# Designs tried in a protein design chat: VH-VL binders against RNA-binding protein 12 (RBM12). Part 12

Target 1, 78 residues: RNA-binding protein 12 (RBM12), of Homo sapiens (Human) (q9ntz6r430to507)
Amino acid sequence: FCVYLKGLPFEAENKHVIDFFKKLDIVEDSIYIAYGPNGKATGEGFVEFRNEADYKAALCRHKQYMGNRFIQVHPITK
Key: E = the ipSAE of ESMFold2; O = the ipSAE of OpenDDE; V2 = 0.75 times the mean of E and O plus 0.25 times the DockQ between their complexes.

## First folded at step 4 (VH-VL)

Design k30 (from e05 with heavy chain E105S; framework fv_imsidolimab)
Fold by ESMFold2-Fast, scan of step 4:
Order: sequence, then structure tokens, then C-alpha cells
Structure k30 (fold): chain C 78 residues (1-78), chain A 121 residues (1-121), chain B 112 residues (1-112)
Amino acid sequence: as target 1 above (78 residues)
Amino acid sequence: QVQLVQSGAEVKKPGASVKVSCKASGYTFTDYYMNWVRQAPRQGLEWMGMINPSGGDTRLNQKFKDRVTMTRDTSTSTVYMELSSLRSEDTAVYYCARSYWDTGSYYFDYWGQGTLVTVSS
Amino acid sequence: DIVMTQTPLSLSVTPGQPASISCRSSQSLLYSDGETYFYWYLHKPGQPPQLLIYEVSNRFSGVPDRFSGSGSGTDFTLKISRVEAEDVGVYYCMQSIELPYTFGGGTKVEIK
């Protein structure tokens, strides 16, 4: 159960992803935030969920705010 | 039909607080964010913040964060905006405005009629 | 904060003539989903503001086809093909790509 994230703030860190999906059972070791040559987030990331219910709840967070920016939450298929 | 009905005009003294209400009808209250926008005399529109009626969580314009509180009552489909430590510069018409947050955009499709708040001594 | 700059400040139009209003943002309003989070509102005297155009070029329900929006990235235009008496008011652009949401300073449209 994995989601693809777009629109992450440039300053985004793992702690911000954890807070964005608070109350959902995420696999914290699965959090990946893409970084560019300048050492800042590119706006893209991935995170896994331990169960289907929380994965579906995560998809409902689509276009909700992380700081000053809304985040796109997309399903990832095999 | 979607309607947003606001409370009536208020006259307050400097240092007081004001609480404006916005009662929603004609749609599912918890499916849309509610925004507050003000317009001072001879000034443009200024966004104050928004509330998610489903969870009660808010995002406030930092300019107002120390003085503004937004709450809601789901049983009456009503949103409240309270502004404290009023100054003469807070004299304005205050509007509530609905926005959809999911597959649509964040446009303000319906607005309340406005509430004039006058701050004078 | 994203700054929205509108021109002109005001314009007077003979009924039936066209009008054009511009808005420029201090940074791009294009999001990673390919959409541009830019809107036009009309604030008529004695009424609350009303949505005219959402996402650059889409007319909101009930908005006459004489209104059209265009633009991309940072530069946007609202055109009224033939101005009517009911179009009098102050026009505002807005962005919602980041918080705080910000409006342009407004363009007052009057009938000559």
C-alpha cells in the first residue's frame, strides 16, 4: 500500500510527512523524499501504509495542506 | 440553493472582541472549507483564514493569527470568526466564503452577504 | 506571500464596448497537476463578491459568455466582449496555489 506525493514544500522532511498522515499507520522507514542538487526537496515523495484502511484514508488527504502548500496524494500500482 | 447567512452589523470600541457567524444551508456542511475575507473602507479584499468544518482544523493568515479564532458548530452548520483586540483599522465588511478542496479547485463559489464591523470610540 | 498586481486601477467603458483587465503574479501559479490556481471575482455595489472565472479560463455557472479569461504562469487577462450596465463593480484576481490566499488590488469598471 504505497502512495506517491507531489507538491511537497522545498523544506519538507520526514517529520512533516509523518505529521501530514498523523493517526494513520505508516511505515516510517518507507518515507522517501526526493532531493535535488541544491539539497532541497524536489516536491516528490513516496510512503507506505501497513493496512488497506489507512491507505484509503491517506488517499482522502489528497489536496490537503502541509504548511502553506496542498499535497497531491496518488495511488501507486505494482 | 446554497446560502450563507451572516450575523448583523456590530459596533465595537477599541480593545473589544467581535464574533461573526455564518450559517450554511443547501449543501453538506462538512464537504467544503469555509473562508473568511474582509474589506476595509477603500481597500481591497484580504484573506483572513479558513476552517475545515469536518475536523475543525484551521489555517490562518499569519497577519491575524494572534487575534483571530475560527470555530464551527456542525449541529447548526455555522462557522464563527472571532477577532480580538480590535483597532480602528479593523473596521471592515467581513465575508464568509465557501471553497471546495478536493477534485475541484479552491475557488470561492458562494459568499455570505457580509457583516459590517465598525470600531470606534 | 504571492503578490498579485492588477492593471488598470480603473476604467470607464461606453456600453457595448469591450474591456480588458490584467493581473500579474509574483511567481508561477501552475501546480504539479498541470492546473493553474487563478481566479477572477466581481464585487458589485451592495452585493457580496461573486466568482466569474476559475482556473484561468472556466466560466462559473450563470456567468455570461461575454466574459473570458486567459493567460498562463504569471500573466492573466479578463476580457468582457461588450460591457453592460450590470457589469459595473470592482474586479479582483486571486491565487490559491499557496497560503495565504492573496487578491489583486482590484480594477474598478464604470460606465461612461
Scores: ipSAE 0.097, ipTM 0.762, lowest interface PAE 5.7, mean pLDDT 84

Design k45 (from e05 with heavy chain G55E; framework fv_imsidolimab)
Fold by ESMFold2-Fast, scan of step 4:
Formats: C-alpha cells, structure tokens, sequence
Structure k45 (fold): chain C 78 residues (1-78), chain A 121 residues (1-121), chain B 112 residues (1-112)
C-alpha cells in the first residue's frame, strides 16, 4: 500500500508528510523524499500505509495543501 | 444550482469583532473548499484564507492570521468568517467564494453576494 | 508572496472595438503537472466577481467566445474581440499556485 508523492515543497521533512496524512496509519519509517544526482530535492517522495482503508483515504488527499503548496498523491501500480 | 448566500451588512466600532456567514446550497458542501476575499473601498481584491468544510482545517493569509477565524457547520452547510480587533482599514465588502479542487484547478467558480462591513468611530 | 501586476490601470473602449489587458506574475505559474494556475475574473457593477477564464485560456461556462486568454509562465493577456456594454467592470487576474492566493490590482474597462 504505497503512494507516490509529487510537488513536495523543497523544505519538506518527514514530519510534514506525517502531518499531511494525519489520522491515517502510515509506516513512518517508509517515508522517502527523493533527491536528484546533483543532491537537490526533486519534489518527489513515497510513503507506505499499514492497511488498505487508509491507503484509499490517502488517495483522496490528492492536490491538498502541504504548507503553501498542494501536492499530488498517486497510486503505485505493480 | 449553486448558490452562496451571505449575512447582511454590519457596522462596528474599532476594537470590536464581526462574524460573517455564507450559506451554501445546490451542491455537496464538503466536496469544495470555501474562500474569503475582501475588497476595501477603491481598492482591489485580497484573499483572506480558506476552509476545508469536510475536515474543518484552514489556511489563512499571514496578514490576518492573528485576527481571523474560519469555521463551518456541516448540518446547515454554512461557513463563518470572524475578524477581531477591527480597525478602520478593515472597512470592506467581504465575499465567500467556492474553490474547485477535485480536478485540481482551485478556481473560484461561484461567489456570494458580498457583505459590507463598516468600521467607524 | 507572488506579485501580480496588471496593465493598464484603466481602459476606455468604443463599443464593438477590441480591448487587451495584460498581467505579469513575479514567479512562473506553471506547476509540475504541466498546468498553469492562472485565472481572470470580472467584477461588474452591482454584482459579485465572476470567473471568466481558468488555466490561462479556458472559458468558464457561459462566457462568450469574444473573450480569450493567452500566455505562459509569467506573462498573460486577456482579449475581448468586440467590447459590449455588459463587459464594463474591473478585470482581475489571480494565481493559485502558492498560498496566499494573490490578485492583480485590476483593470477598469469603461465604454466611451
């Protein structure tokens, strides 16, 4: 149960991802914020959910705000 | 058909608080964000903040953050904007405006008729 | 905050003639999804503001085809091919890419 995040603020930290998905049971150790080959954040990330219900609820937060920017929440297909 | 109906004009003294309401109808209240925008006499439009009616969480313009509170009542499909510590510079027409987020566009497609708030000594 | 600058401040148009209004943003309004979060609104006398154009060039429902929007990145234009009496009012551009949402200063359109 994993979602792909796009459009993360440059300053985003794990705590911001946790707050964004508040009330959902996320796997905090799964939070990944991507960096490019030049060492700069790409604005992309991933996070896992412990159960399917919370995974589906997370997809409903697509284009909601993290700080001053909205982010995209996409399903990861096999 | 979508309608946003706001409460009537208010006259307040400096230091008072005002609470404006915006009643929504014609759509699912919790599917759209509600914004508040004001316009002072002979000035442009200024965004004050928005509320997510489903969860009750708000995003406020830093300029107003210490003085503005936004709430909603899902049973009456009504959003409220309360502005405290009023100054003469707060004299303005206050509008509620619905924002469309389900396709990701965030435009203000429907607006209330406006509420004139006059702050004078 | 993103600053939105509109020109001109006011415009007087003979009925049936074209009008053009410009808006410039201090930062690009293009998002990572390929969309540009830029809008035009019209504030007519005695009415609340109304949406004219969303995402740069898309006419909102009921908006006549004489209205057209164009632009990219930081430079945007609203054109009215044949101005009519009902088009009188103040036009505002807006961005929604970052909070706080910000508006241009407005362009007043009057009939000569």
Amino acid sequence: as target 1 above (78 residues)
Amino acid sequence: QVQLVQSGAEVKKPGASVKVSCKASGYTFTDYYMNWVRQAPRQGLEWMGMINPSEGDTRLNQKFKDRVTMTRDTSTSTVYMELSSLRSEDTAVYYCARSYWDTGEYYFDYWGQGTLVTVSS
Amino acid sequence: DIVMTQTPLSLSVTPGQPASISCRSSQSLLYSDGETYFYWYLHKPGQPPQLLIYEVSNRFSGVPDRFSGSGSGTDFTLKISRVEAEDVGVYYCMQSIELPYTFGGGTKVEIK
Scores: ipSAE 0.106, ipTM 0.756, lowest interface PAE 5.6, mean pLDDT 84

Design k51 (from e05 with heavy chain D31S; framework fv_imsidolimab)
Fold by ESMFold2-Fast, scan of step 4:
Structure k51 (fold): chain C 78 residues (1-78), chain A 121 residues (1-121), chain B 112 residues (1-112)
Amino acid sequence: as target 1 above (78 residues)
Amino acid sequence: QVQLVQSGAEVKKPGASVKVSCKASGYTFTSYYMNWVRQAPRQGLEWMGMINPSGGDTRLNQKFKDRVTMTRDTSTSTVYMELSSLRSEDTAVYYCARSYWDTGEYYFDYWGQGTLVTVSS
Amino acid sequence: DIVMTQTPLSLSVTPGQPASISCRSSQSLLYSDGETYFYWYLHKPGQPPQLLIYEVSNRFSGVPDRFSGSGSGTDFTLKISRVEAEDVGVYYCMQSIELPYTFGGGTKVEIK
């Protein structure tokens, strides 16, 4: 169960993804944030969920705020 | 019928606090964010912050720092905006306005009638 | 913060004549979903502000078709094809692509 993230803030770190999906059972080792050459987030990422219920709950957080920006949460086949 | 009804005008002294209410009806209260926007006399519109009535979480404009608190009461479908340490420049009409968070569009489609807060010594 | 700059500050229009208002943002308002998070509001005397145009060019429910919005990226225009007495007020642009939401300084439209 994996979601694709778009629109992440430039200063996004794993801790922000964990907080964004608080109370959902995420696979913390699965968190991937794309970084540019200067070590700042490019806006894209992925995260895996341990069960289908929390995966579906994660999709309901589409266009919710992380910091000062809303992010997109898209389904992806796994 | 969507309605947002705000509390009446207030006159406060510098240093006091004011708490403005906005009672919602005609829609599912917890499905829409509620924003607070103010306008000082002869000035433009200024966004103060928003609250998610479902969880009670807020996003506040840093300009107001810890002077502003936003809360809600789901049993009465009412949101509150409290502004502390009032200054003369806080004299303004304060509006509540809902936004479509679940559609991701974030425009303010319905507004309350406004509450005039006057801060004078 | 994203800065929204409106031009002109005010304009006086003869009834039935067209009007044009511009708004420029300090950064692009185009999001990765292909949408542009830009809006126009009208604040009439004695009333709360009302939504006119959402996402650049979409008229909100009940807004007359004499109002039209256009633009992209950082440059936006609101046009009124024929100004009527009820159009008097202050027009504001707004962005919602990032927090804090910010408004333009306003353009006052009055009848000459």
Scores: ipSAE 0.120, ipTM 0.760, lowest interface PAE 5.5, mean pLDDT 84

Design k56 (from e05 with light chain Q27E; framework fv_imsidolimab)
Fold by ESMFold2-Fast, scan of step 4:
Structure k56 (fold): chain C 78 residues (1-78), chain A 121 residues (1-121), chain B 112 residues (1-112)
Amino acid sequence: as target 1 above (78 residues)
Amino acid sequence: QVQLVQSGAEVKKPGASVKVSCKASGYTFTDYYMNWVRQAPRQGLEWMGMINPSGGDTRLNQKFKDRVTMTRDTSTSTVYMELSSLRSEDTAVYYCARSYWDTGEYYFDYWGQGTLVTVSS
Amino acid sequence: DIVMTQTPLSLSVTPGQPASISCRSSESLLYSDGETYFYWYLHKPGQPPQLLIYEVSNRFSGVPDRFSGSGSGTDFTLKISRVEAEDVGVYYCMQSIELPYTFGGGTKVEIK
């Protein structure tokens, strides 16, 4: 149960992802934030959820705010 | 059909607090965010913050620091904006304006009529 | 904060003539979803502001087709093909890509 994140603030850290999905059971060790040459987030990330109910709830947070920017939450496609 | 009706004009002294209300009708109150925007005399529009009427969570413009509080009452479909420690610079017309978050557009499609708050001694 | 700069500060237009207003943002307003979070509002005397254009070029309900928006990234233009007396007011651009939402300083449109 993984989601793909787009639009993360450049200064985003794992703690911001945890707060964004608070009340949902995330696999904290699954949090991946892509970083570029500037040492800042590229805007992309991935996170895994423990169960389907929380995964579906996470998709409902699509376009909600993390700090001063809203985040896109997408199902992972393979 | 959609209507946002604000409370009447207020005259306050420096250091006082003012609480402006905005009553919504004609739509499902919890489906839209409510924003507060002000305009001081001969100045432009300034966004103060927004509230999610469903959860009561807020996002506030830090320029107003600890002075602004936004709340709502779902039983009356009313949003409140309270501004404390008033200064002369807070003299402005205060507007509520709704925005739709489901698609992420965040534009202000309907606005209240405005509430003039005058701060003078 | 994202800074929104409008030009000109004011313009006087003869009825029936075109008008053009520009807005520039300090950062790109294009989001990763391909949408641009940019809007135009009109504040008429004695009325609350009203939405004219959303997402750069889309006219809001009831807005006459003489109004058109264009632009991309950081540079945006609002055009009125034939200004009418009822178009008098102050025009504001706005961005909603980043909190706090910010407005341009406004452009006052007057009839000669």
Scores: ipSAE 0.060, ipTM 0.741, lowest interface PAE 6.1, mean pLDDT 83

Design k57 (from e05 with light chain L30E; framework fv_imsidolimab)
Fold by ESMFold2-Fast, scan of step 4:
Structure k57 (fold): chain C 78 residues (1-78), chain A 121 residues (1-121), chain B 112 residues (1-112)
Amino acid sequence: as target 1 above (78 residues)
Amino acid sequence: QVQLVQSGAEVKKPGASVKVSCKASGYTFTDYYMNWVRQAPRQGLEWMGMINPSGGDTRLNQKFKDRVTMTRDTSTSTVYMELSSLRSEDTAVYYCARSYWDTGEYYFDYWGQGTLVTVSS
Amino acid sequence: DIVMTQTPLSLSVTPGQPASISCRSSQSLEYSDGETYFYWYLHKPGQPPQLLIYEVSNRFSGVPDRFSGSGSGTDFTLKISRVEAEDVGVYYCMQSIELPYTFGGGTKVEIK
């Protein structure tokens, strides 16, 4: 159960992804945030959920804000 | 028909607080965010923040975060904006404005009539 | 914060003449979904602001077809093909790609 994230703030870290999906059971070591040569997040990421219920709840966070930017949450097949 | 009806004009002294209400009708109150936007005399529009009526969570403009509180009452479909520690620079017309967020578009499609708040000594 | 700059500050138009208003953002308003989070509002005397154009070029319900929006990235234009008396007011652009939402300084349109 994996979601693809777009629109992450440039300063985004794993802790921000965990907070964005608070109350959902995230596979924390699955969190991937793409970084560019400047050391900042490129805006893309992936995260896996342990169960289907939390995966579906995560999709409902689509277009919710992380800091000052809204995040796209898309389904993805492994 | 969608309507947003705000409370009447207020005159306050510096240091006081003001609480403006915005009563929604004609739609499902919890399906839209409610924003507050103000306009000081001879100035432009300034976004103060927004509230999600469903959960009560807010996103506030950092400029106002220490002085602004936004709340809602789902039983009366009413949003409130309270601004404390008023200064003369807070003299403005305050508007509530509904934003569509479910599809992620965030435009202000309907606005209240405005509430004039005058802060003078 | 994203800065929205409108030009001109004011313009006076004879009824039936076209009018053009520009808005420039300090950074791109196009999101990774291909949408552009840019809007035009009209603030008429004695009335609350009203939505004219959403997502650059879409007319809101009831907005006459003489209004058209265009642009991309950081540069946007609102055109009125034939200005009428009811179009008098201050026009504002807005972005919602980042918090805080920000407005342009306004363009006053008056008849004469």
Scores: ipSAE 0.047, ipTM 0.744, lowest interface PAE 6.2, mean pLDDT 84

Design k58 (from e05 with light chain L30Y; framework fv_imsidolimab)
Fold by ESMFold2-Fast, scan of step 4:
Structure k58 (fold): chain C 78 residues (1-78), chain A 121 residues (1-121), chain B 112 residues (1-112)
Amino acid sequence: as target 1 above (78 residues)
Amino acid sequence: QVQLVQSGAEVKKPGASVKVSCKASGYTFTDYYMNWVRQAPRQGLEWMGMINPSGGDTRLNQKFKDRVTMTRDTSTSTVYMELSSLRSEDTAVYYCARSYWDTGEYYFDYWGQGTLVTVSS
Amino acid sequence: DIVMTQTPLSLSVTPGQPASISCRSSQSLYYSDGETYFYWYLHKPGQPPQLLIYEVSNRFSGVPDRFSGSGSGTDFTLKISRVEAEDVGVYYCMQSIELPYTFGGGTKVEIK
């Protein structure tokens, strides 16, 4: 169960993703913040959830704020 | 019918604190964020911050961060905004206003009637 | 912070005539989800502010069709096709694309 994140602040760290999905059972080692070929963050990321219920709850956080910026939470499957 | 009912007018001295309440009814209290917006005399609207009634987490305007606290009581469907270290320039009408968060709506669809806070030196 | 600039500061309109209010943002309010996070509110004397237009051009429930919103990116317009006495008040634009939410300075609409 994996979600695609878009609109992350360029300074976002794993701790911000963990805080954004508080109370949901995330696979902390799965957190990935994407970087472009020049080494700069793209604002995109991915995170896995351990169960379907928390995955569905995560999709409901679509357009909620992380710091001063809201982010998009999109479904992603195999 | 959605209603947001605020506490009555307050008169305070500089340096005091004020706590304004906003009681919600007619909808599921935890499904909407609650925002606080103020308007000083002859000035425009100014956003102070918001609270998520479900978790109690807040996001505050940097201008007020050191002086404002927002809390809620889910048993009474009431949100509170406390502003400390009051100054004459804090004289304003304070409004609560809800916004729908579940689907990413961020506009203020219903507002309380306003609470006048007067700070006199 | 995103700065919202409204023009004019005030507008005096003969009943039945049209009115036009402008709002400009210091940054684009268009988001990658295809939505524009821009709103119009009306603050009538003795009443709390009320939502008129959400996401640039959508009328909120109960708002008369003489009100219309348009614009894109950083430049937005609110039009009233035929101003009526009940339309008197101060109009405010707002953005919610990033925190803190910010309002324009307001445009006061009065009847001549």
Scores: ipSAE 0.051, ipTM 0.747, lowest interface PAE 6.1, mean pLDDT 85

Design k62 (from e05 with light chain S32T; framework fv_imsidolimab)
Fold by ESMFold2-Fast, scan of step 4:
Order: structure tokens, then C-alpha cells, then sequence
Structure k62 (fold): chain C 78 residues (1-78), chain A 121 residues (1-121), chain B 112 residues (1-112)
């Protein structure tokens, strides 16, 4: 139950991902935010959900706003 | 057929508040964001903010943050925009306009007919 | 805020002549999904604004073929191949890549 995140703000931290998925049962230790050599988020990340219902709900937050920009929430296939 | 029907014209005195409504029909009310856009005389279009009718959460233009409240009533498929502490500069036609958020298109495909709010002493 | 600059302020065209309107954004409107979040609207006298073009070049439902949009990044153009009486109004560009959404100052199109 993992989603791929794209379009994250440069200043994005784990706390912003947690807030974005409020009320969903996320695996907080699964949060991965890619950072570039300048120490800023590259815009990409991943997060895991504990159950299928919350995973489905997470996909419904696709294109919702984190700060002043919307982010993409995509299903991930292995 | 998609329709957005707004409340009628209002005349207010400086310092008063105005509450404009926008009633939606012809689609699933909670599937689209609703935006408010105004146009003052001889000026262009200005985005005020938007509301998510599903959750009631809003994103407001910082310029209006302290004076604008946006709400919705899902039982009547109606969105409201309340602007307080009115000034003569708030004289404008106020439009509601829907946008589809799920696929990230965010363009305003249908607009209400507009509500003229006149602020004068 | 992203600033949208339209030129010209107004156009007076003879019916059947072409018209061209430009819009420049202060920042690129290309998003990480490969789409450009740029739109054109027409505001006719006595009517609410209406969507003409979405995502740079796509005509909205019912918009005549004489309207075409083009551009990329920060520079965009709306062309009307042959202006008709019903095309009179004020044209606005808009971006939705970040909040607040912003419009250009408008271009008034009149026929002689």
C-alpha cells in the first residue's frame, strides 16, 4: 500500500507529509522525501499506508494543496 | 445541464458585511471546487479564493484573508462568500466559478451570472 | 504572486480580419506532470466570463475553430483567424500552477 508523491515543495519535511495525510493511518517510518545536493526536496517522495481503505483515500488527495502548490499522489507498482 | 445561480444585487454602506450565495445544479456538488472571482468597475478579474465543498476547507487570497469567509451547505448544494468591513473599493461584480480538482485541471469551466455589490454612503 | 502581463490593452479589428493577443507570465507555468497550467477566458458584455482555451491549446466545448492557443513556459498567444461580431469582449489569460490564481489585465477586442 504505497503511494508515489510528486510536486512536493522545496521545503517539504516529514511533518508536512503527515499533515497532508491527516486522518489516514500512515506508516510514519516509511516516509521518504528525496533531497538534492542543495539540501532541498527534489519534489519526489513515497509513503506507505497500513490498510487498503486508507491507501484508497490517499489516492483521492491527488492534486490537493500542500502550501501554495498541489501535489501528485500516484499508485506505485513494484 | 450545469448551472450556477447567484443571489441578487446588494447595496451596502461602508463597514457593513455582504453574503453572496451560489447554488449549483446539474452535477455532483462535492466533485468540484468552487472559486470566487470579482471584477471592480474598469478593472480586471481578481481571484478571491476557493472552497472544497466536500470537506469545507478553503484557500483564500492573502489580500482578502482577514475579511472573507467561504462556507457551503451540502444539503442545498450552495456555496457562500461573506465579505466584511466593506469599503467603496469593494464595489464589484462577484462571480462563483467551479473547477475540477481531481485530475488537476483547475480551469473555471462554468461561471455564475454574477452578483453586483455596490458599497456607497 | 505570479504576474500575468497581456498585450495589447485593446484591439479594434475589421470583421473577418485576424487578431492576436499575447500573455507573459513572470514564472514558468510548466508543472512536473508535463502540463502547462494556462488558460484563456472571454468576458462578453452583459455575460459572465467563459472558458475558451485550457492548458495552452485545447478548445473548450463549443468554442469555434477560429480560436487557437499556443505557447510554452512563460509566453503564450491567443489567435482569432477571422474576428466576428460575437467575438467582441475582453480576453483574459490565467494561471493555476500556484496560489493565488492570477489573471492578466485583459485585452479588449472591438470591431470597427
Amino acid sequence: as target 1 above (78 residues)
Amino acid sequence: QVQLVQSGAEVKKPGASVKVSCKASGYTFTDYYMNWVRQAPRQGLEWMGMINPSGGDTRLNQKFKDRVTMTRDTSTSTVYMELSSLRSEDTAVYYCARSYWDTGEYYFDYWGQGTLVTVSS
Amino acid sequence: DIVMTQTPLSLSVTPGQPASISCRSSQSLLYTDGETYFYWYLHKPGQPPQLLIYEVSNRFSGVPDRFSGSGSGTDFTLKISRVEAEDVGVYYCMQSIELPYTFGGGTKVEIK
Scores: ipSAE 0.114, ipTM 0.766, lowest interface PAE 5.3, mean pLDDT 85

Design k64 (from e05 with light chain D33E; framework fv_imsidolimab; at its last look DockQ between E and O 0.46; V2 from the best seeds 0.00; counts 0 for: pae E 5.2 > 2)
Fold by ESMFold2, look of step 5:
Structure k64 (fold): chain C 78 residues (1-78), chain A 121 residues (1-121), chain B 112 residues (1-112)
Amino acid sequence: as target 1 above (78 residues)
Amino acid sequence: QVQLVQSGAEVKKPGASVKVSCKASGYTFTDYYMNWVRQAPRQGLEWMGMINPSGGDTRLNQKFKDRVTMTRDTSTSTVYMELSSLRSEDTAVYYCARSYWDTGEYYFDYWGQGTLVTVSS
Amino acid sequence: DIVMTQTPLSLSVTPGQPASISCRSSQSLLYSEGETYFYWYLHKPGQPPQLLIYEVSNRFSGVPDRFSGSGSGTDFTLKISRVEAEDVGVYYCMQSIELPYTFGGGTKVEIK
């Protein structure tokens, strides 16, 4: 039950992802934020949820803002 | 056939408030953010803020945060912008504009006709 | 706030001749690989603003093919291959990558 994140602020950290999905049951240590060779975030990430209900709730947060940037939340396809 | 129809021109004194309406038709009102953009004489376009008609959440330009309120009425498909403590520099044409957004895109695709607000005394 | 700087402030164009308008942003408008939140609007006299170009180079529905957009990152250009009387107005660039959304200062296009 994984979602793909786009549009993360360049200063995003795991705590910001946790707060964006607060009240949802995230699989421990599943948060991934992509960084480029220069140590700056690329704006991409993913996170896994323990159950389908929280996964569906996470998808409903598509287009919500983290700071001044809207976040896209996408299902991961095979 | 998307249409955004705004309320008529207003003349106000300094210190008063103005409330401009924007009635939407031709699409599902709650699916799209509505923005307010203004243009003062001899100035460019300035974004004031937006409202998500689904739920009523707003994001406001900090320049206006203490003086502007944005609301909506889903039963009439209408958004409102109220600007308080009016000053002469608030004289402008005020536009509502619908956000189109899809994966990878976010722009204003339809605009209201504009509402002239004149502040003088 | 992202500053959008347009040049020139105005231009007078002989009918049928090309025109070019530049816009520079203070920050990259690239959201992810391939996505750039940059747009051109035209504000004709007596009408509300209208979208011309979305995502740098795509013409909006009904926009004539004499309009073209190009650029990347922070530098963008709108070209009109042959200016016609109906093209008179003020052209604005805009970014929507982050709040507050901001416009360029405008470029007034007139026919000589």
Scores: ipSAE 0.178, ipTM 0.776, lowest interface PAE 5.2, mean pLDDT 87
Fold by ESMFold2-Fast, scan of step 4:
Structure k64 (fold): chain C 78 residues (1-78), chain A 121 residues (1-121), chain B 112 residues (1-112)
Amino acid sequence: as target 1 above (78 residues)
Amino acid sequence: QVQLVQSGAEVKKPGASVKVSCKASGYTFTDYYMNWVRQAPRQGLEWMGMINPSGGDTRLNQKFKDRVTMTRDTSTSTVYMELSSLRSEDTAVYYCARSYWDTGEYYFDYWGQGTLVTVSS
Amino acid sequence: DIVMTQTPLSLSVTPGQPASISCRSSQSLLYSEGETYFYWYLHKPGQPPQLLIYEVSNRFSGVPDRFSGSGSGTDFTLKISRVEAEDVGVYYCMQSIELPYTFGGGTKVEIK
């Protein structure tokens, strides 16, 4: 149960992802924020949910704001 | 089809509060964010903030955050913007404007007719 | 805040002639993966503002094809190929990549 995140603020940390998905049971060890070869955040990330209900609820957070930027929440296809 | 109808003009004294309403029709009220934008005389457009009618959560422009409150009533499909501690500089036409959150674009596709708020001593 | 700068402040155009309006942002409006969160609005006398162009170059429903938008990153242009009387008003650019959303100062278009 993983989602792909786009549009993360450059200063985003794990704590911001946790707060963004407040009330949902996330696998905190799964939080990944991507960085480019220049050492700057790309705005992309991934996070896993422990159950299907919270995964579905996470998809409803699509286009909600983290700080001053909205976040796209997409399902991941294996 | 889509229509946003705002409350009528208000005249207030400095230090008072004003509450402007925006009634939506012709679409599913909870599927769109509602924004408030104002224009003071001889000035440009200024974004004040937005509300998600579904959850009631708001994002406010820092400039107004201590004085503005945005609320909604889903039973009447109405959004409210209350601005307190009014100053003469708050004299402006206040608009509500709808934005679609699902696409992430947040452009304002339909606007209310505007409400003139005059603050004078 | 992202600052949006419009030029010129005003234009006087003979009916049927073209008009061009520019907008510059203080930082790139490019979102992750190539989408640009930039818009043009027209504020006609006695009416509320109306959306003309979304995402740089897409005409909103009902907007005549004589209106075209272009640009990338920080530099954007709105062109009207032949100005009509109903095009009179103040044109505003806007960005929605970052809160607070910000508008340009406006460009007034008048008929000579």
Scores: ipSAE 0.190, ipTM 0.758, lowest interface PAE 3.7, mean pLDDT 84
Fold by OpenDDE, look of step 5:
Structure k64 (fold): chain C 78 residues (1-78), chain A 121 residues (1-121), chain B 112 residues (1-112)
Amino acid sequence: as target 1 above (78 residues)
Amino acid sequence: QVQLVQSGAEVKKPGASVKVSCKASGYTFTDYYMNWVRQAPRQGLEWMGMINPSGGDTRLNQKFKDRVTMTRDTSTSTVYMELSSLRSEDTAVYYCARSYWDTGEYYFDYWGQGTLVTVSS
Amino acid sequence: DIVMTQTPLSLSVTPGQPASISCRSSQSLLYSEGETYFYWYLHKPGQPPQLLIYEVSNRFSGVPDRFSGSGSGTDFTLKISRVEAEDVGVYYCMQSIELPYTFGGGTKVEIK
């Protein structure tokens, strides 16, 4: 139950992703924030949820705000 | 029809607090964010912050983060904005304005009539 | 913060003549294809602000077709094909791609 994230703030960390998804059960060590060759965040990331209910709830966070930017949340296949 | 009705004008001393209300009707209250925007005399519009449908999350302009509190009461379909430690520069007309939350449409389609807050010694 | 710059500051127009207002953002307001978080508002005297255009070029409900919006990225324009007395007020552009939401400084439109 994985989702793709787009529009992440460049300063986003794992804790921000966790907070963004409130109390949803995220698989440990599943959060990935993408960085470019220059070491700067690309605004993209991935996260996995432990169950389908939380996965569906996560999708409902689509275009909600993380920090000062709203985030796209898209379903993906692991 | 959608209506946002705000509380009346306020006159406050510097250092005091003011709490403005915005009562919503004509739509599903819990489907929208509520924003606060102000306009000081001879100035433009300034976004202060917004509160989500549940009232559990607010996004504030950093300029006001230490002085503004936004709340909402679903039972009365009313949103409140409290501004503390008032200064003369806080003299302005304060507007509540509705926006979407679930579709990613972040614009203000309906506005309250405005509330004049005057801060003077 | 994203800075929104409007020009001109004021505009005096003869009724029936066209008007054009420019707004420039300090960074792109395009989030994804077809989604540009840019809007125009009109603040008439004695009234609350009202939405005119959303997402660059879409007229809000009840807005006359003499109003049109265009632009992309960082450069936007509001046009009034034939200005009427009821169009008097201050026009504001706004971005909502990033918090805080920010408005342009406004353009005051008056009848000559």
Scores: ipSAE 0.320, ipTM 0.856, lowest interface PAE 1.7, mean pLDDT 93
ESMFold2 (binder alone), look of step 5: mean pLDDT 91; pTM 0.927

